# VH-VL binders against Protein ULTRAPETALA 1 (ULT1): the designs that were tried, part 3

Target 1, 237 residues: Protein ULTRAPETALA 1 (ULT1), of Arabidopsis thaliana (Mouse-ear cress) (q8gza8)
Amino acid sequence: MANNEGEMQCGSMLFKQEELQEMSGVNVGGDYVEVMCGCTSHRYGDAVARLRVFPTGDLEITCECTPGCDEDKLTPAAFEKHSGRETARKWKNNVWVIIGGEKVPLSKTVLLKYYNESSKKCSRSNRSQGAKVCHRDEFVGCNDCGKERRFRLRSRDECRLHHNAMGDPNWKCSDFPYDKITCEEEEERGSRKVYRGCTRSPSCKGCTSCVCFGCELCRFSECTCQTCVDFTSNVKA

## First folded at step 3 (VH-VL; framework fv_prolgolimab)

Design b5 (from p11 with light chain T92I)
Fold by ESMFold2-Fast, scan of step 3:
Structure b5 (fold): chain C 237 residues (1-237), chain A 121 residues (1-121), chain B 106 residues (1-106)
Amino acid sequence: as target 1 above (237 residues)
Amino acid sequence: QVQLVQSGGGLVQPGGSLRLSCAASGFTFSSYAMYWVRQVPGKGLEWVSAISGSGGSTYYADSVKGRFAISRVNAKNTMYLQMNSLRAEDTAVYYCAKTYYYDSSEAFDIWGQGTLVTVSS
Amino acid sequence: QPVLTQPLSVSVALGQTARITCGGNNIGSQNVHWYQQKPGQAPVLVIYRDSNRPSGIPERFSGSNSGNTATLTISRAQAGDEADYYCQVWDISTVVFGTGTKLTVL
């Protein structure tokens, strides 16, 4: 999987200018690229919306037709259903963007680049469509400066990166996997209080409060640390 | 009983006009998109046009854009295809069809019996 | 505009399994529907959304769709299955039919 840069990802670096040149509704945000999108049902006509593409591979759609839906962050699959294609489940081909004045399905655009990259990393869960799990955020302290750095635990890969960092007694800011961070950067401690815990994940078996104490997403059967061994043995028993 | 009954076909000269009708019964007509599909004798199926349940949106194959006009009168449970500037290539059996009740993926479960349109001298 | 390619004809012996393919670029990302058409008759929907059967269609009709090929499978073929078969997809706001396959039951 190739990204377009190795440092901090931001909207201006997600796609080349020539890749977006003929798309309608292009707006570049801090960590996303937004374009006009829609989904057609012959039954109801065109439903139009805005699509945001994130470097994580996340795709969020906001409905434009009803002002009351402005805060609704729909997955492409949910938007496909909302537009009148309730049973289709083929959003990659049914959700379109405007390129050169023509409706072009997402599957024929570069907009799925990061979605495809994240899908390859989790090939064993390929059948989990639209399974956006807000698991939790955890923090790892730098052994040099003592500042805590935020790890988002939203995917198995992100959980693995945190697990590896926690197991490294010499972990420091320069080892942060998401961005190039130095000890001069401000501590991210404040964000811990906002996103801590597994409250939005009903499938997390081990979460009974704001911190997950065990679930298959955060514990690895191939790991020999005491926490993973304890979790794995208890699950299989 | 869900049914589509067609009428209006026949022989017409090149450059002429013809209007096809499709009368629906047995379902809530305004809740379904309606379609015209044609088949040149000995050839395959070709989509011609579609109209939304309300009649507010219409769609056409490139081969008929600007010449054909699809319409519907929901109060009469009837759909029409107005064919203008007819060419020999428009000679075909024309079918009307509706989308399947349980599926919004645009599958056609009910078809009319077909209406032959012949464009010749 | 996508083109859906089908073999012109397929032959199957009575009681054996027939497979009719529908080829299209990334067709696995589209819902594929299948129609049976007998001479002088309107088409009949036999499979919708890749693998689902409408009421009244025998269980021996099944479908699959992945990658660049969708397949209609007719097991335990009967004389009455002899017909033309068409695949169909939805492409944005247009309907695309396959080139059609004539199934002969020997």
Scores: ipSAE 0.460, ipTM 0.789, lowest interface PAE 2.9, mean pLDDT 80

Design b7 (from p11 with light chain T92Y)
Fold by ESMFold2-Fast, scan of step 3:
Structure b7 (fold): chain C 237 residues (1-237), chain A 121 residues (1-121), chain B 106 residues (1-106)
Amino acid sequence: as target 1 above (237 residues)
Amino acid sequence: QVQLVQSGGGLVQPGGSLRLSCAASGFTFSSYAMYWVRQVPGKGLEWVSAISGSGGSTYYADSVKGRFAISRVNAKNTMYLQMNSLRAEDTAVYYCAKTYYYDSSEAFDIWGQGTLVTVSS
Amino acid sequence: QPVLTQPLSVSVALGQTARITCGGNNIGSQNVHWYQQKPGQAPVLVIYRDSNRPSGIPERFSGSNSGNTATLTISRAQAGDEADYYCQVWDYSTVVFGTGTKLTVL
């Protein structure tokens, strides 16, 4: 369909009020429209986030899957991966927004209007640098105090630090790689152990597993732990 | 070496209860969502339930919501399906299954041997 | 909630090519997985993500997926290929199986 060019000038012009009616979390910014979105995986449950639609056709997601995640500027594909659907590569059908209280896939919404226009003209999506690599943060418990310390999994080195900490049954706060801390320092508010593996439900017990078990950033060829062996046994020859 | 071994099936009267077990080995159990799929004799495959790696999120087909409860004990590498208020239409072979990778969108590569549940008077 | 429609049965002569379809609205935008099930046995994965073969599945098995139809193709059919075949997709929070197709090798 033809684009309404007047709606490209600022956030308030991107969509008509009727087009955003019943959508949850609508906020109009200077050059974007923001709505609540999410992606469901059975492994982790719902990952809730905020989706921003820009006049250029760019789509950016700020993840709110767990308190303290703070991942912003994720592509929808990266958000799909982050949410536990790493091999799906079908984000238009797996990322949803809430309309009238119901989950509705992006492919069935007006929100892809500018994305489709941009893609039709350029057809370069696969030639880009790919999706931002993003893994959910994980927590490692101290053997002395029982407090959990947050690990980010954004680079191979960060994944290695988490992997090593998880493999150490005597891991302590003094072993924390990002700062010099002690058991006296308070646990981060909103520990992911309560929220990890589900929506932000307070009944969630959390999980003890690393987010990513299927990529070269999180798996190590020299490691004989069951998780690395699982990955190796499932990699296509 | 990756295996799922099932137990707990049998004959039960309508309104009765039964608990199925699925014991996992050869992979990092807590990293995978686990699934129950059933098949009425002579009919097709029907998804029943799923549980997240941590056990914090559970999912059910509409036909079993409120009657079935999926759970897991990661320390024992075992998943359960508690079936309550059983009906004749619940008669089926029940399979547990895992995905090819930890990814919830992946195909089911390993299935249990199946457990027959017969609900009849 | 996608609905996946398969033909109830397909017949193929020994050594010929069988094609089993899985119909669904815009199924080409989904990843389709295929399972083979023989009587009294659990399903076996034969194709994942539209066209990929797991280790141990012969090259005679191939898959495609576009538009509203995914297809499982079995070339040089053998007696041992007689089975029920199911396609499967992931809807955002549910698992959907096709209606199943019984393949008979004549």
Scores: ipSAE 0.212, ipTM 0.680, lowest interface PAE 5.3, mean pLDDT 81

Design b8 (from p11 with heavy chain Y100G Y101S)
Fold by ESMFold2-Fast, scan of step 3:
Structure b8 (fold): chain C 237 residues (1-237), chain A 121 residues (1-121), chain B 106 residues (1-106)
Amino acid sequence: as target 1 above (237 residues)
Amino acid sequence: QVQLVQSGGGLVQPGGSLRLSCAASGFTFSSYAMYWVRQVPGKGLEWVSAISGSGGSTYYADSVKGRFAISRVNAKNTMYLQMNSLRAEDTAVYYCAKTGSYDSSEAFDIWGQGTLVTVSS
Amino acid sequence: QPVLTQPLSVSVALGQTARITCGGNNIGSQNVHWYQQKPGQAPVLVIYRDSNRPSGIPERFSGSNSGNTATLTISRAQAGDEADYYCQVWDTSTVVFGTGTKLTVL
């Protein structure tokens, strides 16, 4: 059967055929490449799933051991916890794909290319006044339950979700991303909020804004907020 | 299987009341905001109301404020829309819907089958 | 208020590409979602957050959003694509739907 029916797919630009050779479950989407993945725990054995890799560096997992949409759109870290490895925090080693019939950790595959490039873009920022090295995870307080929702800021889409949440004075975690497993949630959530800091003000311990001003991931050319305008005008590098 | 099953529609006289229900299954109900969207036959979609996962926050379209009350009983996995002081212009198919998780959290990924409400003498 | 403007109808020939627009002031700064509705059926999410497809939606459905216009693109149109299409955004605590577009496949 035809794979792409003769159409040039955006997803087909992410990886070369040789790079995806022998991987199981390869499907090329409009803006992603999908492969079969899984995570093994001693309690539950293999949890199998589908991993989508986006050009933004975002990674989304839909668990195949649950109903198709119940545990969908998981981050690799959330999938690791879902599979029974909630204390591991080593998703690059514990989430695997099948290559040549063998389980191969994500850390040994080309699938982290865009994730790594996204991280490298943050490190592009210089260390002079007004520049940021990388994004930090940010927290937005829920006006409904009072709990803080963690935003990873690893992809442009996640940065946009955070940017939009901060612009909403009535933001509720139940109206936006909320799941059984919060991405990279830690006991020091409150401390991280206090100690986030920022380059613009080194004394700032709890900025409500994304701390990166010089990165294309967290700035939007169509936005009229001061931070996005400053970035567009090149005031913030 | 994630699904929303609706009930409670029917014919009501102007000024009357009606309660719609939306029974959820296949997901952690209390973790998701729930919504009511209506559609006058032959016309477009119109948002009616929203309720947070905990039930602590409710939102209403200006056209229904003061007349409709959204509620949920998380222990029963069910959401309700209490419609009071009904008017002819409230005649519509009413859909319940949930938002997705993570990056689809702003989109209505699962919809109920719809319940027809007719307000007429 | 605010209003998302869609063309009342769009026609496309079998196998050709249909484009349905959603106009709104600075809509490119918002996340746009698209729904397909066939007669007598509930709406079905076909695109979320501008360009992402839910599981089960064919790859010939795609979306874009910039400036004052979001666009739903349906490549290699099929008879089964005949439906009403609605765009949708969040505006603070309010959900706003577009005026709707009827797609006819010739």
Scores: ipSAE 0.000, ipTM 0.403, lowest interface PAE 17.8, mean pLDDT 73

Design b9 (from p11 with heavy chain S105D)
Fold by ESMFold2-Fast, scan of step 3:
Structure b9 (fold): chain C 237 residues (1-237), chain A 121 residues (1-121), chain B 106 residues (1-106)
Amino acid sequence: as target 1 above (237 residues)
Amino acid sequence: QVQLVQSGGGLVQPGGSLRLSCAASGFTFSSYAMYWVRQVPGKGLEWVSAISGSGGSTYYADSVKGRFAISRVNAKNTMYLQMNSLRAEDTAVYYCAKTYYYDSDEAFDIWGQGTLVTVSS
Amino acid sequence: QPVLTQPLSVSVALGQTARITCGGNNIGSQNVHWYQQKPGQAPVLVIYRDSNRPSGIPERFSGSNSGNTATLTISRAQAGDEADYYCQVWDTSTVVFGTGTKLTVL
């Protein structure tokens, strides 16, 4: 007896019939919609393939660029590279489908609907920005001048500096490297103060990974304050 | 050392034909896509046509499709643009160009000197 | 066919910074290349893939591309920079050039 509590979508429910109208190579699978796709390299010509769109937002390409090509389960970026666009890294514009006989880039189609939904960041998302570790800004009041000083939490060292400042009731901005202070100028204070917290969304009050009590960068291996030690030892007993 | 040298062009009446040539030297010709770009005197650049390294694939701007034919002879390191059913609006300086070797996203690093085509009665 | 919109002309004082824009729907999702063209000459590539300089192009030339606008920036402008400038993108299987901008160095 299988438990069927998992949500599943039929391929026929992924898009409206009108949205797929005039697209070439449409085939509806059990959990995907498949269409003809391609990528043009003027150096090598058109590579043709089949694109499968899944409700999870996954995009899978099976290459049909030449007889005998056995490239399967390519991501759109990998297909772009395979097609001769190795350095472009713009697959949303370079991978096309045929609509009404015309090449139309994926970025101008409904086919990215589920990809975009799965890629959307919630106001509480704590994902890194590529090579960046954190994306949060916080403010700490100076006990000498009374001004709020901006801490940009972009690296482990910057998160540690913020942690130490928050833990020091006598913290002074003179102890903070000047090039890290960003809310001193009038224009900067007026604009950037309203975006304290997650820099990707002004409505985000913070991500757990960017505060001392939830900041992984402050807690793991390098933070020896009692709060971080207690948190680390009690996370999974 | 890398050069594109153009020839052909001149004055032709509406409805007439011309063939432009672009001779390449200093690079492995068959490894590069080749292009024709035109410019009406005093106006901007307009892409006309492209041909793959092998010559197996050709591409055209909508304004010239069905009238112009791009071709290449890799053994002679030469590309051609056969222009048929010429119109007054085809009057322009025509440039041939190649893509940058280590860049597969179609920036043009080498251009020919340009060939003037005048379509007038 | 997509249109890349550039200002018709831009003026800059000698030694100051010029900025030439290239507008297009979601142009930040495309690689933008920039060409310099002087009277009677073929175009010269000055920036490729948004922000990269070919060998021989001075460091005062730089580029950026995000959202709906790409920008060519020419710092410490020199008399020899006076020219027409064109942006260019790849759109699926076609090449699209901007409308062109005449840069005047005062």
Scores: ipSAE 0.385, ipTM 0.747, lowest interface PAE 3.3, mean pLDDT 77

Design c1 (from a3 with heavy chain S31D)
Fold by ESMFold2-Fast, scan of step 3:
Structure c1 (fold): chain C 237 residues (1-237), chain A 121 residues (1-121), chain B 106 residues (1-106)
Amino acid sequence: as target 1 above (237 residues)
Amino acid sequence: QVQLVQSGGGLVQPGGSLRLSCAASGFTFSDYAMYWVRQVPGKGLEWVSAISGSGGSTYYADSVKGRFAISRVNAKNTMYLQMNSLRAEDTAVYYCAKTYYYDSSEAFDIWGQGTLVTVSS
Amino acid sequence: QPVLTQPLSVSVALGQTARITCGGNNIGDQNVHWYQQKPGQAPVLVIYRDSNRPSGIPERFSGSNSGNTATLTISRAQAGDEADYYCQVWDTSTVVFGTGTKLTVL
C-alpha cells in the first residue's frame, strides 16, 4: 500500500510552488496535485485530460469531459493507448503537461518524483486496472430493441460509425459491422446512458438522449474544446 | 506495392510560392498520418510538417509555421504542401513520407523520391 | 525540442562492427528510429522503436536505447553499408532528426 509510510500529507506539500509555476490547470487536493495533461498522435491529434499525482506514486488520469465519473480513471499507459499510441509504450515521454504554454513531457517534469521513488521501492510497474468507461464512449439507442449500443470512439472508423448511427433515426444495432456486439448480447442490454458532457466548454452540455462531444450531426458540433474538435475531425475524414 | 510519387518542385524567386504534391498508392491513405521532411543539399534531414489521417490536425516546424500549409484530399489519395513567402534557406529536397503501419511510434517506412525546390536570390 | 547529437563521421573496416550513437536527455524514454541514406536516394528505415528491424533489413543491423544514448550497431560491415545514418525521435507533437553520421567502410 503506502510505499511512503507517513507521507499522508496535504497535496500542497507534494511540490513547492516554484515547481508547479506556469503549469496549466493546477489544482491542489487533499492528498494529490492535479494538472492538465494530454497525449498527441499525429494520426488522431491531441487528447486532453487531467492528471492527479499522489504521494504514493500513483498517477491517475481522468477525462475532463466526464464530470464526477470514477469509471474514467486511467493509468498514464492506458491513456497513451486510448490516445492512439498503443504500441509506443513510452508514456513518460508521450504524455505531456502544459508549462508556459508549451507541451512538456512528464519525463521532463517533477511530476514523476513520487512515481520514480515508488517504482524503485516496489521493483514493479504501477498497478492499473484501467478505466471501465472511456470519455470516447458514446451510446446510441437501437430502434429495434430500445437498448443502447456502446461505441468506443478510439478509432476514426468507430467515430464514423457513431456519427452515422446518430444521424439515422431508424438505426439498429444489427447494422453494426461487428458480429458479436449486438443488442442480443447481455453486456449491451445492460448498458446505460452516462452523462459526461464536456467540462472544458460550458456550452457543451451533452445530449439529452446520449453523451455527445460535438460530432457533425450533433448539436454540439460547434464546441471548440479539443475533445470535440478531435471527435469532429476523426468523423469527417 | 506501396508507393509515394512526388511532383511540383522547381526554381522560384524569394517571396514566391510553390505547391508540392504527393500521390499515394497501395495502402488505405486515410488511415495514415503523412509527413513532409526536407534536406538542404549536403546537409541533414529536417521535419517540416505533418497531417493527421482525417486532415483535421496539422503540425509545423517553427521555421515554416505561418508560411507553409499542409493539406490532403483522401478521395484522391494525395497530400499537398503549399509553400508561401519562400526564403533562400527553404532551398532543399522535399520528401513526403508515411508512418509505419505495424506501430504507433511515428517511424517512416515509405518515402517519396524527393522534389528539389530551389529559392534563388 | 531535444537536440540529438550524432558523431559527424564513423569509420569501420570491412567485417568489423560499427557503432553510431544518438545522444539526448532521457532518450531511453523515447522511441528511436534509424534511417540509412545513400547518395541521391531517399532515406530507408533500418530500425524502428529502438531495436526492431523492418522486413528486408539484415540481422547485422541492431539497435539499443537506454538512459541518454541510443546506439545503432552494424556488425560484419559490408561496402554496401556506407551511407549517412540518421536517428529520429518523437518530441511530444513534433519530429526531431539527429544531425546525421557518415559511415565510411574502409
Scores: ipSAE 0.387, ipTM 0.741, lowest interface PAE 3.0, mean pLDDT 76

Design c5 (from a3 with heavy chain S31D, light chain T92I)
Fold by ESMFold2-Fast, scan of step 3:
Structure c5 (fold): chain C 237 residues (1-237), chain A 121 residues (1-121), chain B 106 residues (1-106)
Amino acid sequence: as target 1 above (237 residues)
Amino acid sequence: QVQLVQSGGGLVQPGGSLRLSCAASGFTFSDYAMYWVRQVPGKGLEWVSAISGSGGSTYYADSVKGRFAISRVNAKNTMYLQMNSLRAEDTAVYYCAKTYYYDSSEAFDIWGQGTLVTVSS
Amino acid sequence: QPVLTQPLSVSVALGQTARITCGGNNIGDQNVHWYQQKPGQAPVLVIYRDSNRPSGIPERFSGSNSGNTATLTISRAQAGDEADYYCQVWDISTVVFGTGTKLTVL
């Protein structure tokens, strides 16, 4: 579970040093081993994150591709969805780590050792029970003040606010349903160019193209825009 | 109504350049990754290049890396493939394609009609 | 550069079931898509993500994917099914097509 006082680093026993050789971002914690990981979609580009491997077989990913991302403890499947691969469900191949400077899928690494052992005990009907619905923050330029306003795509209502703003070429931040001071405060927290990416990772430049296209949460049956029409036309066939 | 219409192509000499165009209609162009796939007459399909919806990320097959450049202008619903330093082995029918809307695993549901590129002296 | 191996050709009698395989190391961990291509035409997506059919593709077309082999199954084969068939996977950031299979309907 953990090494509460730093005694006996359990994480150092998960893998031999040779097995982690050439992997980028290796950090050994009390009860985990952490490495740099990512997921690529041609639609959105590369999402970069950190993967923690636990002796229980649990895998946790902390996303570093979006400023203010609340999804700091994702399953690999949830991270795959967060990276724009919502329907793929092949995270063992789609989530990669860097070995010798090259992207290597998790399925070709020793990092799945404990997961494979524990997964033999899991019921197939419950494999997705713990998956989170994950989205990324997006920005829309205000036509009045010229600032980019932050939209958190965590709920259907939040996605609808973003969708409406994107469809309005004359959108103004004063039309946002939040208090004007709160809206400005929220914008300041994550809208600066230097801090659009994760401030804890020098490799994260912020995600300017990650939006939940093709996700039912971000699509609306009453909307006549091409994206929503495309979605509605293909749902349930 | 969803369609991809290609243009460009033709005969070029080795070492020459060509630009292919792919014009999209009937869908929100910027929501989709776009692809170039080629096929030597009588042979199989070979992926050439891909570009993200925003145009911020580009990807290339090793055989064309450094010679070909994929780009898109979302305001014009058009994608391009700039082909430089052409070789005889680049002779093929080039297809543009888009990803399927409900599939984030990169399946291609709509393809252009194809454009023949012949590289010979 | 993964390699997806398909049989060069497969023959099937009218009304019978054709099976086209796509071999790859641990291909069951990847999504496999299948395309039909007739002479002089662009490919047509017939199966996406292992076993799903796009709108307009007959129920006679089905797919499976496990271990090292993905399979496209065409039941009650018709003359119009005669074509080249290609499997395709995603490999990290590249797209890989199979070697292709010519299906002949006898």
Scores: ipSAE 0.440, ipTM 0.764, lowest interface PAE 2.8, mean pLDDT 78

Design c7 (from a3 with heavy chain S31D S105D)
Fold by ESMFold2-Fast, scan of step 3:
Structure c7 (fold): chain C 237 residues (1-237), chain A 121 residues (1-121), chain B 106 residues (1-106)
Amino acid sequence: as target 1 above (237 residues)
Amino acid sequence: QVQLVQSGGGLVQPGGSLRLSCAASGFTFSDYAMYWVRQVPGKGLEWVSAISGSGGSTYYADSVKGRFAISRVNAKNTMYLQMNSLRAEDTAVYYCAKTYYYDSDEAFDIWGQGTLVTVSS
Amino acid sequence: QPVLTQPLSVSVALGQTARITCGGNNIGDQNVHWYQQKPGQAPVLVIYRDSNRPSGIPERFSGSNSGNTATLTISRAQAGDEADYYCQVWDTSTVVFGTGTKLTVL
């Protein structure tokens, strides 16, 4: 039986508790699991970081190698390079997590489960079965402070949150459900040309409000908003 | 001329201690991680220890953790391996080595001449 | 600690091609380096990062690495190629050597 849905975060369903029990730095977010990770260069030593694993198979790393390092949202390959392994290109073996006090490469962990599933599907996509798992990043303006806030459309729930924000003419930063942001926080750095869109494929059309032509995860059947009604009326669902 | 010159081997009784030295020349010593690799006579190669360019990070094979200590003095272009609580199975030729390129996944292009360490009662 | 398995010995006729394998689970996800060692001498690097030759190593030496097997190939074998050969990988923060293969040139 379903109990209080607010007590169950999406991130808590990605892996069994027993699969994470020996890992260091486990933090369960709204739609991700975060763990301590690192990459060893014998030349420079260990670069430590935080790895976030998403159900879409996306992997993001926030570097903590030195005081003042502000590298965030790195891919594992970019983190490997940043850590002093510029030419290795073997991040599945070179990026590690701590399990039972031991450095264990990502390739030997359950953390690549969703990455492997996503990569296999993308690699095997042919024209007739080419539903993409890649999604776009979108932005919604706060009606209190005027700053734009980034929505990463990686899961159906994230697309629903963006859809709801787009449909709310009075949306506020405080309504951001899985990130503790306020009107005092900075706008997303860099240009929207850099951040908006699919990070895995520039040709990906991604989710448009509640619709993604290449992904079933963004399509909300039974949604009664005007955008979904129009889509369902004009295109076979 | 890129060169590694070793010293400090010898015969020691079980439970004893010994320190090996590796003097480097011909390259910027502090830019390279340095390594110890050993080989039991007639047997294969076994990695022992590594030290970062700055000396701030050290790494050890499980067989020597807690007994061996690697260190370096960059101003002297010299690396050391302090071996404590020696056992008969530590008997081997010990090589120091440097990586081929600074980021080459620890391929070793330059090796010292080797130093025999014999642990025997 | 992961073990890299090599055949104990390989024999090759003069002028023919020798192949020495290095087996390891998902070794294709690692960079493999190869060393030649002659009696009483320190090892010599002959291949680095799967397939690259250091300066001074003849073109007869080549390497490959995929799946669970890396291979050192020595074409047009010469008497001077007779030696022990070791593969080596980087595994997370440690260095792992193969069990070694004695190459005999007949």
Scores: ipSAE 0.417, ipTM 0.736, lowest interface PAE 2.7, mean pLDDT 78

